# VH-VL binders against p78833, part 7

Target 1, 198 residues: p78833
Amino acid sequence: MSFPASTHVYIAKIIGKKGEGDKILDLLSKVNEHVLKSEPFTKTYYFARDAKNPDYIFGLELYDSKEVLENSHKTSNPFLAFANYLTSTHAPLAEPLQLLNFKVVDGHLDKDNLGPDAKDYVLYTEYTGDSATLKQQLTVNPKADTSLIIHSLDDPSLYAVVTRYSKSGIEPGPAEISGATSVSQQVIYSGVGFLNRP
Below, E stands for the ipSAE of ESMFold2; O stands for the ipSAE of OpenDDE; V2 stands for 0.75 times the mean of E and O plus 0.25 times the DockQ between their complexes.

## First folded at step 1 (VH-VL)

Design r4 (framework fv_vorsetuzumab; at its last look DockQ between E and O 0.06; V2 from the best seeds 0.00; counts 0 for: pae E 18.4 > 2, placed apart)
Fold by OpenDDE, look of step 12:
Structure r4 (fold): chain C 198 residues (1-198), chain A 121 residues (1-121), chain B 111 residues (1-111)
Amino acid sequence: as target 1 above (198 residues)
Amino acid sequence: QVQLVQSGAEVKKPGASVKVSCKASGYTFTSYAMNWVRQAPGQGLKWMGWINTNTGNPTYADAFKGRVTMTRDTSISTAYMELSRLRSDDTAVYYCARVEGYDFWSGPDYWGQGTTVTVSS
Amino acid sequence: DIVMTQSPDSLAVSLGERATINCRASQSVLYSSKNYMHWYQQKPGQPPKLLIYWASTRESGVPDRFSGSGSGTDFTLTISSLQAEDVAVYYCQQYYSTPFTFGQGTKVEIK
């Protein structure tokens, strides 16, 4: 396993009202600046847009622990500014903010250190079913630049897989797991954030 | 003109609670966050927390988590700070202070006159 | 937490002379081209008064003999010509991340 057991995976689903995507990403960009400079404990801070909805912002975040997420990342000025915007009188959200907590089961992120790119195919798939079955049948794709399997800390029946192919022309598809339901989302790198640090 | 007027001095026994008020005037109350800072006699300033006056969402310093509650009443432009399970070392002057900013926080520019809280047996 | 360390703890300066107070943050407080560092003046029996915000901008009504400089982790408050009314305790504060910590204060007196 390439990730410490304490690694905390944070999935953010931010569905803005029409036209709000740019502003959300602008604020996240400022947060990212802070992360790069002041948060060495942040392993991944990656934001993408839903392929079909530019105002649907998807976030993949990895931290050394949940503690640093709660007591360091979320206490920074840039983050507070971002959070304030989401809860401001502007009411930029079309749906309630979704924040999901996961742990790493297996996988790798940006194994070739190519960095994120808007031209890459990135697929996020959530699986719901028997935990033992999902754990056994979900496998890492060694050919993918990113292949990450995560297990929900909020719902034991929920797993997710993040797959990225870097400029290969291969579009990732979800694996079919017998007895499990799956929901996939294709996302496109927004230009904000990173998958891994050099 | 901008004014922050705090409630009067308090004398409390250990274990009791105190609630200090800070009434704002001369500006749009919900456009500025409110900080609470205390200062023990002869000591420096200690930040306790702040509250988003618009949403009511507070953030507390770890030293006070579990004992402090910050609230606001927008209808009367008043912020409140309640400190429970008081100890002798809670004896201090407590200040409210507004801070301007949305994504950029400047320094607290207006302060209340302070509220002296004395905790003694 | 970001630790703010001022130096010196106390300073005695002759009238009309320069007073210099330093403040060091345990980590950078620079974000989006602004240093989230503020300076306050506190006189006995009074609340703190904001002097300088964002490291170098004077608050309205503050005399021009007060100036702030620095970036990142090291900051300086300068009183170019100390006046009698400048006798006070001065504090730095970071507003970069919670908790928004203060320096321990520097007492400025007339020599």
Scores: ipSAE 0.011, ipTM 0.564, lowest interface PAE 9.5, mean pLDDT 92
Fold by ESMFold2, look of step 12:
Structure r4 (fold): chain C 198 residues (1-198), chain A 121 residues (1-121), chain B 111 residues (1-111)
Amino acid sequence: as target 1 above (198 residues)
Amino acid sequence: QVQLVQSGAEVKKPGASVKVSCKASGYTFTSYAMNWVRQAPGQGLKWMGWINTNTGNPTYADAFKGRVTMTRDTSISTAYMELSRLRSDDTAVYYCARVEGYDFWSGPDYWGQGTTVTVSS
Amino acid sequence: DIVMTQSPDSLAVSLGERATINCRASQSVLYSSKNYMHWYQQKPGQPPKLLIYWASTRESGVPDRFSGSGSGTDFTLTISSLQAEDVAVYYCQQYYSTPFTFGQGTKVEIK
């Protein structure tokens, strides 16, 4: 499946203090309900917990354009409630919220349209290196249920890959790219969100 | 100065519809949600719903779902509330009230003057 | 739905004396250190006016004789020294979850 050139990708890194993950996800569940009912322009809205720390929340979000993200999604009341919680005097985050902007290079989100599952093996990897080399060497894995290659809009040297396998026993490590460094994070679907709109 | 000016009083028969307008001025219309609240004669306030004026997405109270439609026209900074299949107990004053989109949990801060709708046969 | 219950339904208070209005929510409206309930004043023939938001913060231009207190489910509006212009119906409203319900109102009169 191809992605329109205007497709805007957010990677959200929400580093909650101890015990905050459940509430963060509860608020995101309310945003997800609004997204499903009212935001046809939001094509992916997927939230997961870090495999090692359940209070660290990972988000993968795809929008038809940056315009609809900024002017429509981020102005919705459920999103504002979520954002207000994160910036409240309760101070639920251990680190400032990170929202990373990307464009799609290539890939697919849910090959067999199976939907996300907590048993999936999901790996998010950031690569830093020469942009032309990364573009050439990062390839879509046609056997993965998710294989998405994205390129940062803010840092030309930064690429990222989201890989998901729904089958037990498939846990590949990140690809090694000569001349690039990488950082990987395993995440577990939280029950909040979707990869393809139903 | 912030102003919300509503359309004039209406007299309707049972089974008809009414559409109340609320024209905003003195602020950026799309930065504030618009609530609709009604007050029957001698009664308290009842929340009907609200609309995100930027996206046009409404949320309705269950008591009014199926009969209420909330819309807006951003080119003239105007919100609308339409109530269909009117009955005598819909006789009330209908208010619009704005809420800041980034802090809507602080509740409505400015209210329109109200529109009296009378439903009688 | 969260039910907001005010008490009393009406009260008469002498000029310069304290008026106290209670509001109880059927479930907690406390979230992230904020109480998502507000107080409104409605004078005869006028639309409601926001007095206090987040249970205890006075809106700009509201006299300091008005104060709000409480947390979770139990809230109080106090008028420390009642003035003639304070004759009105007072409403609490939760703005925590839809539908954003109001209390039934408390009518305050001069005794």
Scores: ipSAE 0.000, ipTM 0.429, lowest interface PAE 18.4, mean pLDDT 87
Fold by ESMFold2-Fast, scan of step 1:
Structure r4 (fold): chain C 198 residues (1-198), chain A 121 residues (1-121), chain B 111 residues (1-111)
Amino acid sequence: as target 1 above (198 residues)
Amino acid sequence: QVQLVQSGAEVKKPGASVKVSCKASGYTFTSYAMNWVRQAPGQGLKWMGWINTNTGNPTYADAFKGRVTMTRDTSISTAYMELSRLRSDDTAVYYCARVEGYDFWSGPDYWGQGTTVTVSS
Amino acid sequence: DIVMTQSPDSLAVSLGERATINCRASQSVLYSSKNYMHWYQQKPGQPPKLLIYWASTRESGVPDRFSGSGSGTDFTLTISSLQAEDVAVYYCQQYYSTPFTFGQGTKVEIK
């Protein structure tokens, strides 16, 4: 699998107030329908709930270029409805929206184009440490349905890994690698969207 | 009210290139993607690709990748499809079609009248 | 690629009688309660005309004798009372994913 050099990866962290997760995800589901039909240069558009907090919506987005996000995605009617809801006087967010920008280091997306299943785990792991050490220690898992290594464009010490297994019985847990000064892992369930455009 | 008007019929030799135009009117050109579809004589419809008319970014079907180029000119609301290294099996009617996008989720699409391209040797 | 298969290849129906055309997708075109499937009508010498989008939503100006049904992989176009102007080739098309793909077409003729 290869990715264009212009590929931009975004990790969205959308933390709603109690009870807001359903509405936020519903709005994102409508955005996703538009992305499937009208945004062919968006390769991944996946939003799902943190396993520990159903009001915490995690997003993974891959665009062939930054211009796809800025000129096509952000100007769509369902995206504007979503954005307007988040910034409304209702104030549905518990914390400011985080949108983190990464480049692809290596990896692959779901080979079956099945999209995420509600039973399936998506693991999102952040590693902070010496950049050269992390780059050498992080390796693609060829047995995972998705195994994507990404490097922050804003923080050279930050790498992240997205892993998905479609098989039941995989136990999510913290992953440690040599040379990481911190490791943070999220388990993601109950998603909408797609990891690899069908 | 919505109209897609395509350029006239073309006769080309094998190995030549053809550029078909599609002029849109009656709607906001940049609010909809433009698809290109061809139909060989007596055969069904085959999708060639589409272009995001706002950004200019195209997506091509694998069968045409490397030979097809899709562009647009927003100042005259016109989309173009150029097919190079023509073969006899490229003889077909070529259609442009407006696909819902950007401002609208769903809605009717519209097709140009078609451009007949004949590749004869 | 998603393969779209229509049946029958041709259909002869008497004026005023019902015509039924089937379309099968090789994988589901359903996402979030919407089926990404179109039905088109094409008359000789003319471009295709959209009849139905979202598998069952009739385009404005299309007579109510045309209806679409089905979900996921199996779809049907019904013309409840065939009229002379309905003689045409009908195509199903998925727009769930690129490349967009069409069925091979069903020719509807008067018996």
Scores: ipSAE 0.000, ipTM 0.423, lowest interface PAE 18.3, mean pLDDT 82
ESMFold2 (binder alone), look of step 12: mean pLDDT 91; pTM 0.917

Design r5 (framework fv_vorsetuzumab; at its last look DockQ between E and O 0.05; V2 from the best seeds 0.00; counts 0 for: pae E 15.0 > 2, placed apart)
Fold by ESMFold2, look of step 12:
Structure r5 (fold): chain C 198 residues (1-198), chain A 119 residues (1-119), chain B 111 residues (1-111)
Amino acid sequence: as target 1 above (198 residues)
Amino acid sequence: QVQLVQSGAEVKKPGASVKVSCKASGYTFTSYAMNWVRQAPGQGLKWMGWINTNTGNPTYADAFKGRVTMTRDTSISTAYMELSRLRSDDTAVYYCARESTYLDAFDIWGQGTTVTVSS
Amino acid sequence: DIVMTQSPDSLAVSLGERATINCRASQSVLYSSKNYMHWYQQKPGQPPKLLIYWASTRESGVPDRFSGSGSGTDFTLTISSLQAEDVAVYYCQQYYSTPFTFGQGTKVEIK
């Protein structure tokens, strides 16, 4: 995939109460079906479970622009059904929904076009530190099937990296960056979504 | 001393299965993927697939899906390739090859295992 | 599948002379400034051996008479001064996407 300058990235952190992960993913599968049929502007729509807690859902979403995200994706009927469930009196979330906005710095989503697999080794790492240092020291790993470097639109000190390996006996940890702190989360593909449009 | 040692030559009848072993030594087995490549007599090299030796997850070339199974035993640093429903055109030398994650290349090869399929 | 096509299929070169082998990929194997294309040498009765990786970098222990060049779709392996020990079949291979494909091979012999 090429990354036009207007590419808008969402990282979704959906912290479901115990037992809610399956329902959240079922609703997202309906959104994904609509995305595949009707949203050519949605280039990535990938959902995974936290490796330690299956009710915590991680989302990686790429849109051609912030405008199509706000005016087209978020106004679709399947999205509204999903959003209405999350805010219903059932109260399925253990913590408020987090939607983090990023721009692409560099990278690739599915180098060999293998598609996502539950057996993939996937890390999401957030780095906080000096922006110039992070931009210089965070580099794309060509050995990874996913290596995506993104910079927060809301917090200049925040970068994130998504890495995915399907073809390695080595599972590298997050890079150490001098003067930065990091937090990593391993996630497992849920069967809902895609990295490149099929 | 990094090396891959494969099991000995096999003679099989059509319809049988063969299982080739590849024992690694001199390096951390689970840190490198293992690939399988075959070479029919007088022919070139054909990639069959690879296995993630840490997780045990295989990826197969489409030409061999449904007939090939790749496994490993980490306790003895050994990878296996099993090919079922053998045909005479499966007669070949079968190689295991270690994948270097830093070079993205097959940097260490086994000596090869000759499999002959004849009636 | 990415098709790797080598030329010539066989090559006879006088001892001490230059041997040139070409490899063409059906699509570019360049990604992030690296060419995912390698050369292997297979001497008679032996397994293949990695010779050159990323199109142009010699593997450890490979003599400097071997060089690789090219980018994207077109690649060349050059043996600047052929030695008797260089009699082998040479294969190019792409590592850009599965299935990882090899060229058909080029047999190099002494004339």
Scores: ipSAE 0.006, ipTM 0.468, lowest interface PAE 15.0, mean pLDDT 88
Fold by OpenDDE, look of step 12:
Structure r5 (fold): chain C 198 residues (1-198), chain A 119 residues (1-119), chain B 111 residues (1-111)
Amino acid sequence: as target 1 above (198 residues)
Amino acid sequence: QVQLVQSGAEVKKPGASVKVSCKASGYTFTSYAMNWVRQAPGQGLKWMGWINTNTGNPTYADAFKGRVTMTRDTSISTAYMELSRLRSDDTAVYYCARESTYLDAFDIWGQGTTVTVSS
Amino acid sequence: DIVMTQSPDSLAVSLGERATINCRASQSVLYSSKNYMHWYQQKPGQPPKLLIYWASTRESGVPDRFSGSGSGTDFTLTISSLQAEDVAVYYCQQYYSTPFTFGQGTKVEIK
């Protein structure tokens, strides 16, 4: 599977206070409904929970362009409702919202169109180091259902890899890159969103 | 010194293939992506694609998909660009260009290879 | 595809005078305070040479008389005092998205 050159990858890290995860996901579910009906330009809208913290919501979003993200997706009523909740007096967040911007370097997303599943292992790894080294050494894993390499538009020294395996096809942890540091996060599909449009 | 040295000029018939080489020296070949850019006579620059010199994985511009093949031989720090089913409008100077990943720019260029396609 | 449009197509400037080249992108190439836009210089019979990267930073060895400015969609390359060795075609390029695209080029000559 190939990605259009203009594809914009959006990584959302939402850390709610204790017990807020469900409410956050409920709101994101409503946004997802809108995305499915009204946002053909949203190619991926996938949300997972951190394997260790159910109130830590991880979002993987792919858009046809940055423009449609900013001018269409973020202007939708369901999204605004979600955003308003996050910034409400209720103050549901335990940490500041993190929104990261990336471009696709290489890889595939749900290559066999299996769809997301809570039984799958999904690993998100951020690599920090020499950009040239990372670009050359990061490789797509053809055995993974999802193996997506992305490069930060915010920090040229930052790359990330999204890897998804079925339980029967689990591979060891993230690849080590000489001269680079890495931080991995295992996430579990929340039931909200999609990797490829149904 | 860092440099890219390309193979010599080529003259081809329509329908033939051409393979241009680009030998790198003065730096670690597999640490930098290699791009290919061509320039028709009196025209501007057109990006053809790039290759991950470490993995060998190429990415091609849509305009050349199906006709271009980018490869590399790490043992001799050489990148190759093969263009098949040549047409007259493929007549151009072809450049290899090293990508400075941090700058996301082409910082080192080969001297160019002239490919002429004529009946 | 992002289209890069330069203006003018050609420019004749007297020695010692200012040369100004404009480049417009069909969409913004600014992301996170970084413009993914570069300038290249191509002298006759030579390959292109990186001149300015990220819209405004001179490549090593580039004389101070060269400067880049602009952000988003509109960019400018300025040669404050044109020298004989500056005769060349100048190209802007976006690295915002593939395919990477160049402007059509601006030929700078001595008047």
Scores: ipSAE 0.022, ipTM 0.568, lowest interface PAE 6.3, mean pLDDT 92
Fold by ESMFold2-Fast, scan of step 1:
Structure r5 (fold): chain C 198 residues (1-198), chain A 119 residues (1-119), chain B 111 residues (1-111)
Amino acid sequence: as target 1 above (198 residues)
Amino acid sequence: QVQLVQSGAEVKKPGASVKVSCKASGYTFTSYAMNWVRQAPGQGLKWMGWINTNTGNPTYADAFKGRVTMTRDTSISTAYMELSRLRSDDTAVYYCARESTYLDAFDIWGQGTTVTVSS
Amino acid sequence: DIVMTQSPDSLAVSLGERATINCRASQSVLYSSKNYMHWYQQKPGQPPKLLIYWASTRESGVPDRFSGSGSGTDFTLTISSLQAEDVAVYYCQQYYSTPFTFGQGTKVEIK
């Protein structure tokens, strides 16, 4: 797997009201169909449920560039339908939508994509601290199926790590970094989309 | 002892199918991906694809897509590669190779299975 | 596809002398300080064996006369003092992207 230097990473945190998770994922499934057919420069398009809250949808998206996100993805008809639903008078969100911009520091993603019956977890961890320290101490785990280190484009003190291990039910905790604070989220791996474009 | 043992040599006619097995021992089968690589007589190595031994999900090289099927049976720690609609230019030694997740490299190889396709 | 090209196709070297094999990738296989390329040795009648991973790290059990160097697109495998048991075909391989591709091989023989 190659990551161009221009690779743009988008993290989405979509917290729906009770019962909205199914509708949100259904709309994202339609967006994903369009991404697969018509957006070849979108390399990762993955959305799945928080392990504790089925209405909290986590998204990981990798685009070859910021321009792909802004001019190709955000202008597509199914994306606009999805976005319009989230901002509709129905008010499906429990909390304001969070959309975070990152660049790739290092790492790799799963070689394959698991179907809807997969029961593994993805661990997403945010680290806040001294940028130089975090860059030096956050290391790719070569034993993970996915081990991706990303750095915020908007906040230089923010790094994040995405990991997955293929062994069902075994999820290593987040690495501890001295002098940094961290917050972690477990995401059920089975969801909508793909970690690697087929 | 970490070992991959493949099934024996096969002789097939054009249009037939062949299914090669690769039995793993000495390690946790589902913790490593299995790749398949072939080598025609006097030629180099050509990657055919790989299978996630835990999930069963395969990925195939475009040259073999539509004719190759990769499967596994976790109860007997065995991977399979089936190639259909055989042509004379499918004559080759077929290898299974374990992929080290740590190294992203093919660290253990089977002994090879010779498949001869002739009329 | 990334094309891996080796040179020379064959090499005859006297016992105890240095053998040098080159491998060129059609595009850089360097990402985040790692070169996604490996070297394999295939002796007559045997399957390939991993010799060197990540361009320069020797696999466990491989004699120290084998070394790898290079970065990006240009790589070299060196056998510092050729032994009789080193007669083999050597292959470079990229793991940067699928499909994984091998060089055409370099046959090393005793002079």
Scores: ipSAE 0.000, ipTM 0.441, lowest interface PAE 18.6, mean pLDDT 87
ESMFold2 (binder alone), look of step 12: mean pLDDT 94; pTM 0.950

Design r6 (framework fv_vorsetuzumab)
Fold by ESMFold2-Fast, scan of step 1:
Structure r6 (fold): chain C 198 residues (1-198), chain A 121 residues (1-121), chain B 111 residues (1-111)
Amino acid sequence: as target 1 above (198 residues)
Amino acid sequence: QVQLVQSGAEVKKPGASVKVSCKASGYTFTDYYMNWVRQAPGQGLKWMGWINPNSGGTTYADAFKGRVTMTRDTSISTAYMELSRLRSDDTAVYYCARDYPTGEFYGMDVWGQGTTVTVSS
Amino acid sequence: DIVMTQSPDSLAVSLGERATINCRASQSVSYSGDNYMHWYQQKPGQPPKLLIYWASTRESGVPDRFSGSGSGTDFTLTISSLQAEDVAVYYCQQSYETPYTFGQGTKVEIK
């Protein structure tokens, strides 16, 4: 699998106050309906709950270009409704919204046809260290259904890896990279979005 | 005993669609991926895709994307492969085949008997 | 796509003699010490039967005269002493990445 050189990856960390996760996902579900219908250049639009905190929503988004994100996605009515809710006087977020910009280094995405009751597990791991070492040591895992290596556009010392295994019971831990610090987050699909456009 | 039983032979006209079934017995249907592989007369084997019966998730070979749909019904342990807009070169024996039970793909250890699909004008 | 090329296309071997079939991948199908390569036997009118998985592990019930070897891009299936029931077409298959791909097949016949 190859990606356009212009591919823009967006990682969203949306940490809601207790009980806010359901409302956030409901709004994102409406955005997803618009993305599927009207945004053909959005290749991934995936939202999942943190395995330990149901009000922490993780997002993985792949756009063919930053212009798709800025001019098509962010200007849509359902996206604006979602964004306005997050910044409303209701103050639904427990932590400031984190939106991280990445580019694709290497990898692949599998077609994701998640049923309404499916449990789908994704592991997201951030690595911080020497850029040349991380670029050389991080490798695509062909055993995974999704194996994506991404490099921060804002912090050259930051790489991240997204892996998904659709077979039940197969959730290997993150690769260990000598000399780098890593932090991993396991997320569980929340019924919103897709890893690969159907 | 572990067994995959496929639906009977089909004769179709160009432009039609065909839906082949594969009924599993003797094991937990949702624990094993189901692959679909076809073989044209006198030709080799060609992988079409797989479905995860637990999640309903699918992966299709590029040659069949847009024409193939794989589904399953867990209540009757049956997988389906539907191929649309049939052409004469879709004439083949279509097999379903189960992946090995480990979490990594080892190989296709149990195969259906095959379903002959003939596309003729 | 990974292209799997078998050699020879056909092989005639006397009963009791060794048959050797080669399979070459257009790129490595090995990762972290594992080989994502499998071998199947197909007799006329029958579905394929798994013989060897992960390059060298024999499937349960397969006679010990069948063995697999190799890594990276070059793999071999060996039948140490050909029996009459071994007349079939043999296929290699990679599972390193999708789409999974098969070799074109090697037909084994008695000389």
Scores: ipSAE 0.000, ipTM 0.448, lowest interface PAE 18.7, mean pLDDT 86

Design r7 (framework fv_vorsetuzumab)
Fold by ESMFold2-Fast, scan of step 1:
Structure r7 (fold): chain C 198 residues (1-198), chain A 121 residues (1-121), chain B 111 residues (1-111)
Amino acid sequence: as target 1 above (198 residues)
Amino acid sequence: QVQLVQSGAEVKKPGASVKVSCKASGYTFTDYYMNWVRQAPGQGLKWMGWINPNSGGTTYADAFKGRVTMTRDTSISTAYMELSRLRSDDTAVYYCARGGYSYGEDYFDYWGQGTTVTVSS
Amino acid sequence: DIVMTQSPDSLAVSLGERATINCRASQSVSYSGDNYMHWYQQKPGQPPKLLIYWASTRESGVPDRFSGSGSGTDFTLTISSLQAEDVAVYYCQQSYETPYTFGQGTKVEIK
C-alpha cells in the first residue's frame, strides 16, 4: 500500500476498571461516527477488546499527518467528551492511558471492513531488538487481510506488527525473529471503528 | 458453469447516476469477491473497487471515492455498481469480475460481458 | 499506487514466431516466493480473459504456447509460436496491494 510519508500511527492501550469497557467503547462509538462523517484523512480508527480482559480496549489509529490528529481529531466534540471522561474524577482507568506513537514501515490495511457479526483473528505483536535486523526481517504478509509493520518514533528498538485474518480457522502466531524478544496480544475484532476507511 | 450477466447499455446525461447490475450463477455467490473494472473507448483497464458479497464490505479506488457505491443482494446473487454525478469522461464499458477471497488472490477468472455507459449532453 | 508499465506498446509478429511482452512494477509484487502478477488477453468487443496467474501458472484451457515468468518487479509473457487467434491486447495486473492496477496494454498484431 501507499501511505503518505507524514502518516502517524497510534497504538492505544486503554485499561479500564471492572465494567468500564462498555462505557469506553460507547464513547469511542460516538467519536467513530464523527470520524466517518467529518475526518476523511483518518485511514484507520479501530478499537476493540483484549481477548483476555473485556475492560482492556486496544486501539489502532492511522492519520495521514500529525496535523489531522492535532487539528481535526483532537479538537472534535466527541473526542473531547471521550478524553474528559477518561480524566474525570470518576477515574475509570485501572492504569494510565498508553498512546504509543509509530510510523509506517510497510504493509497494507484491511481488504474491507467486516460485517457486524464478524469474529476475526487480530494479532498485535511488539518486537524489541536491533533496529536494522528487525527492519530487514519483518516482512508484509499479503495473505493477511491486514498486515502492517510499524516502527516506534520514541524507541528505535521497538517495532510492532498488526495482522488480521478473516478466514475461519486461520490464526497464525507471530513471526519469530532471531535476536529479538516479542510480546503478542490477541484482540476480538467486534468493537468500534474500521481498519480500512470504507 | 460460472456466469456473470450484466445489465444492458445505458445512455445518461451529465450529472445523472447509473446503476449497473451483475448477476452471478454457477457458484456460491458469497465465496468470492466481486470486482468492478472500467474501460474507456480505446483505452486500458482501470480497477474501480470490490465488494465482499458475504459481509457487504467495500474498497474503492481513490479516483472514484465519493461517487461510487457498490452493493449486493445475496437473495438473488446480484452485485451492483452505482456511479453518481456522471461526467462525459465516465463514458466506458463497465465490467464485473470475480476475484478470490484471500488477499492477493484477486486475479479475475470470470468476467461479465460488460455494460456500455455513454454520458452525453 | 503501484504503477505497471508494459513494453512495447505494440508488437507486430509473423505467424509462428515468438512474441515477448514485458511488464515492470514500480515496486516488488513478490512475497515469500509468490508473485502477485497476472496476465489477461482482450480481443475486440470482448471482455478480458485470464491467461496466466501468479506470474507463471497457466489458466485452465489456455494453450501451452502461452507462458509467464519473472519475479520482483520484472515479468514477461511469452507466446512461443503466434497464431492468428492470438491477435489481441494483453494486460498485466498486480494484486499485491490496492488499488489493483493494470499495465497500459500491449497490442499484438500479425506482421
Scores: ipSAE 0.000, ipTM 0.515, lowest interface PAE 12.9, mean pLDDT 87

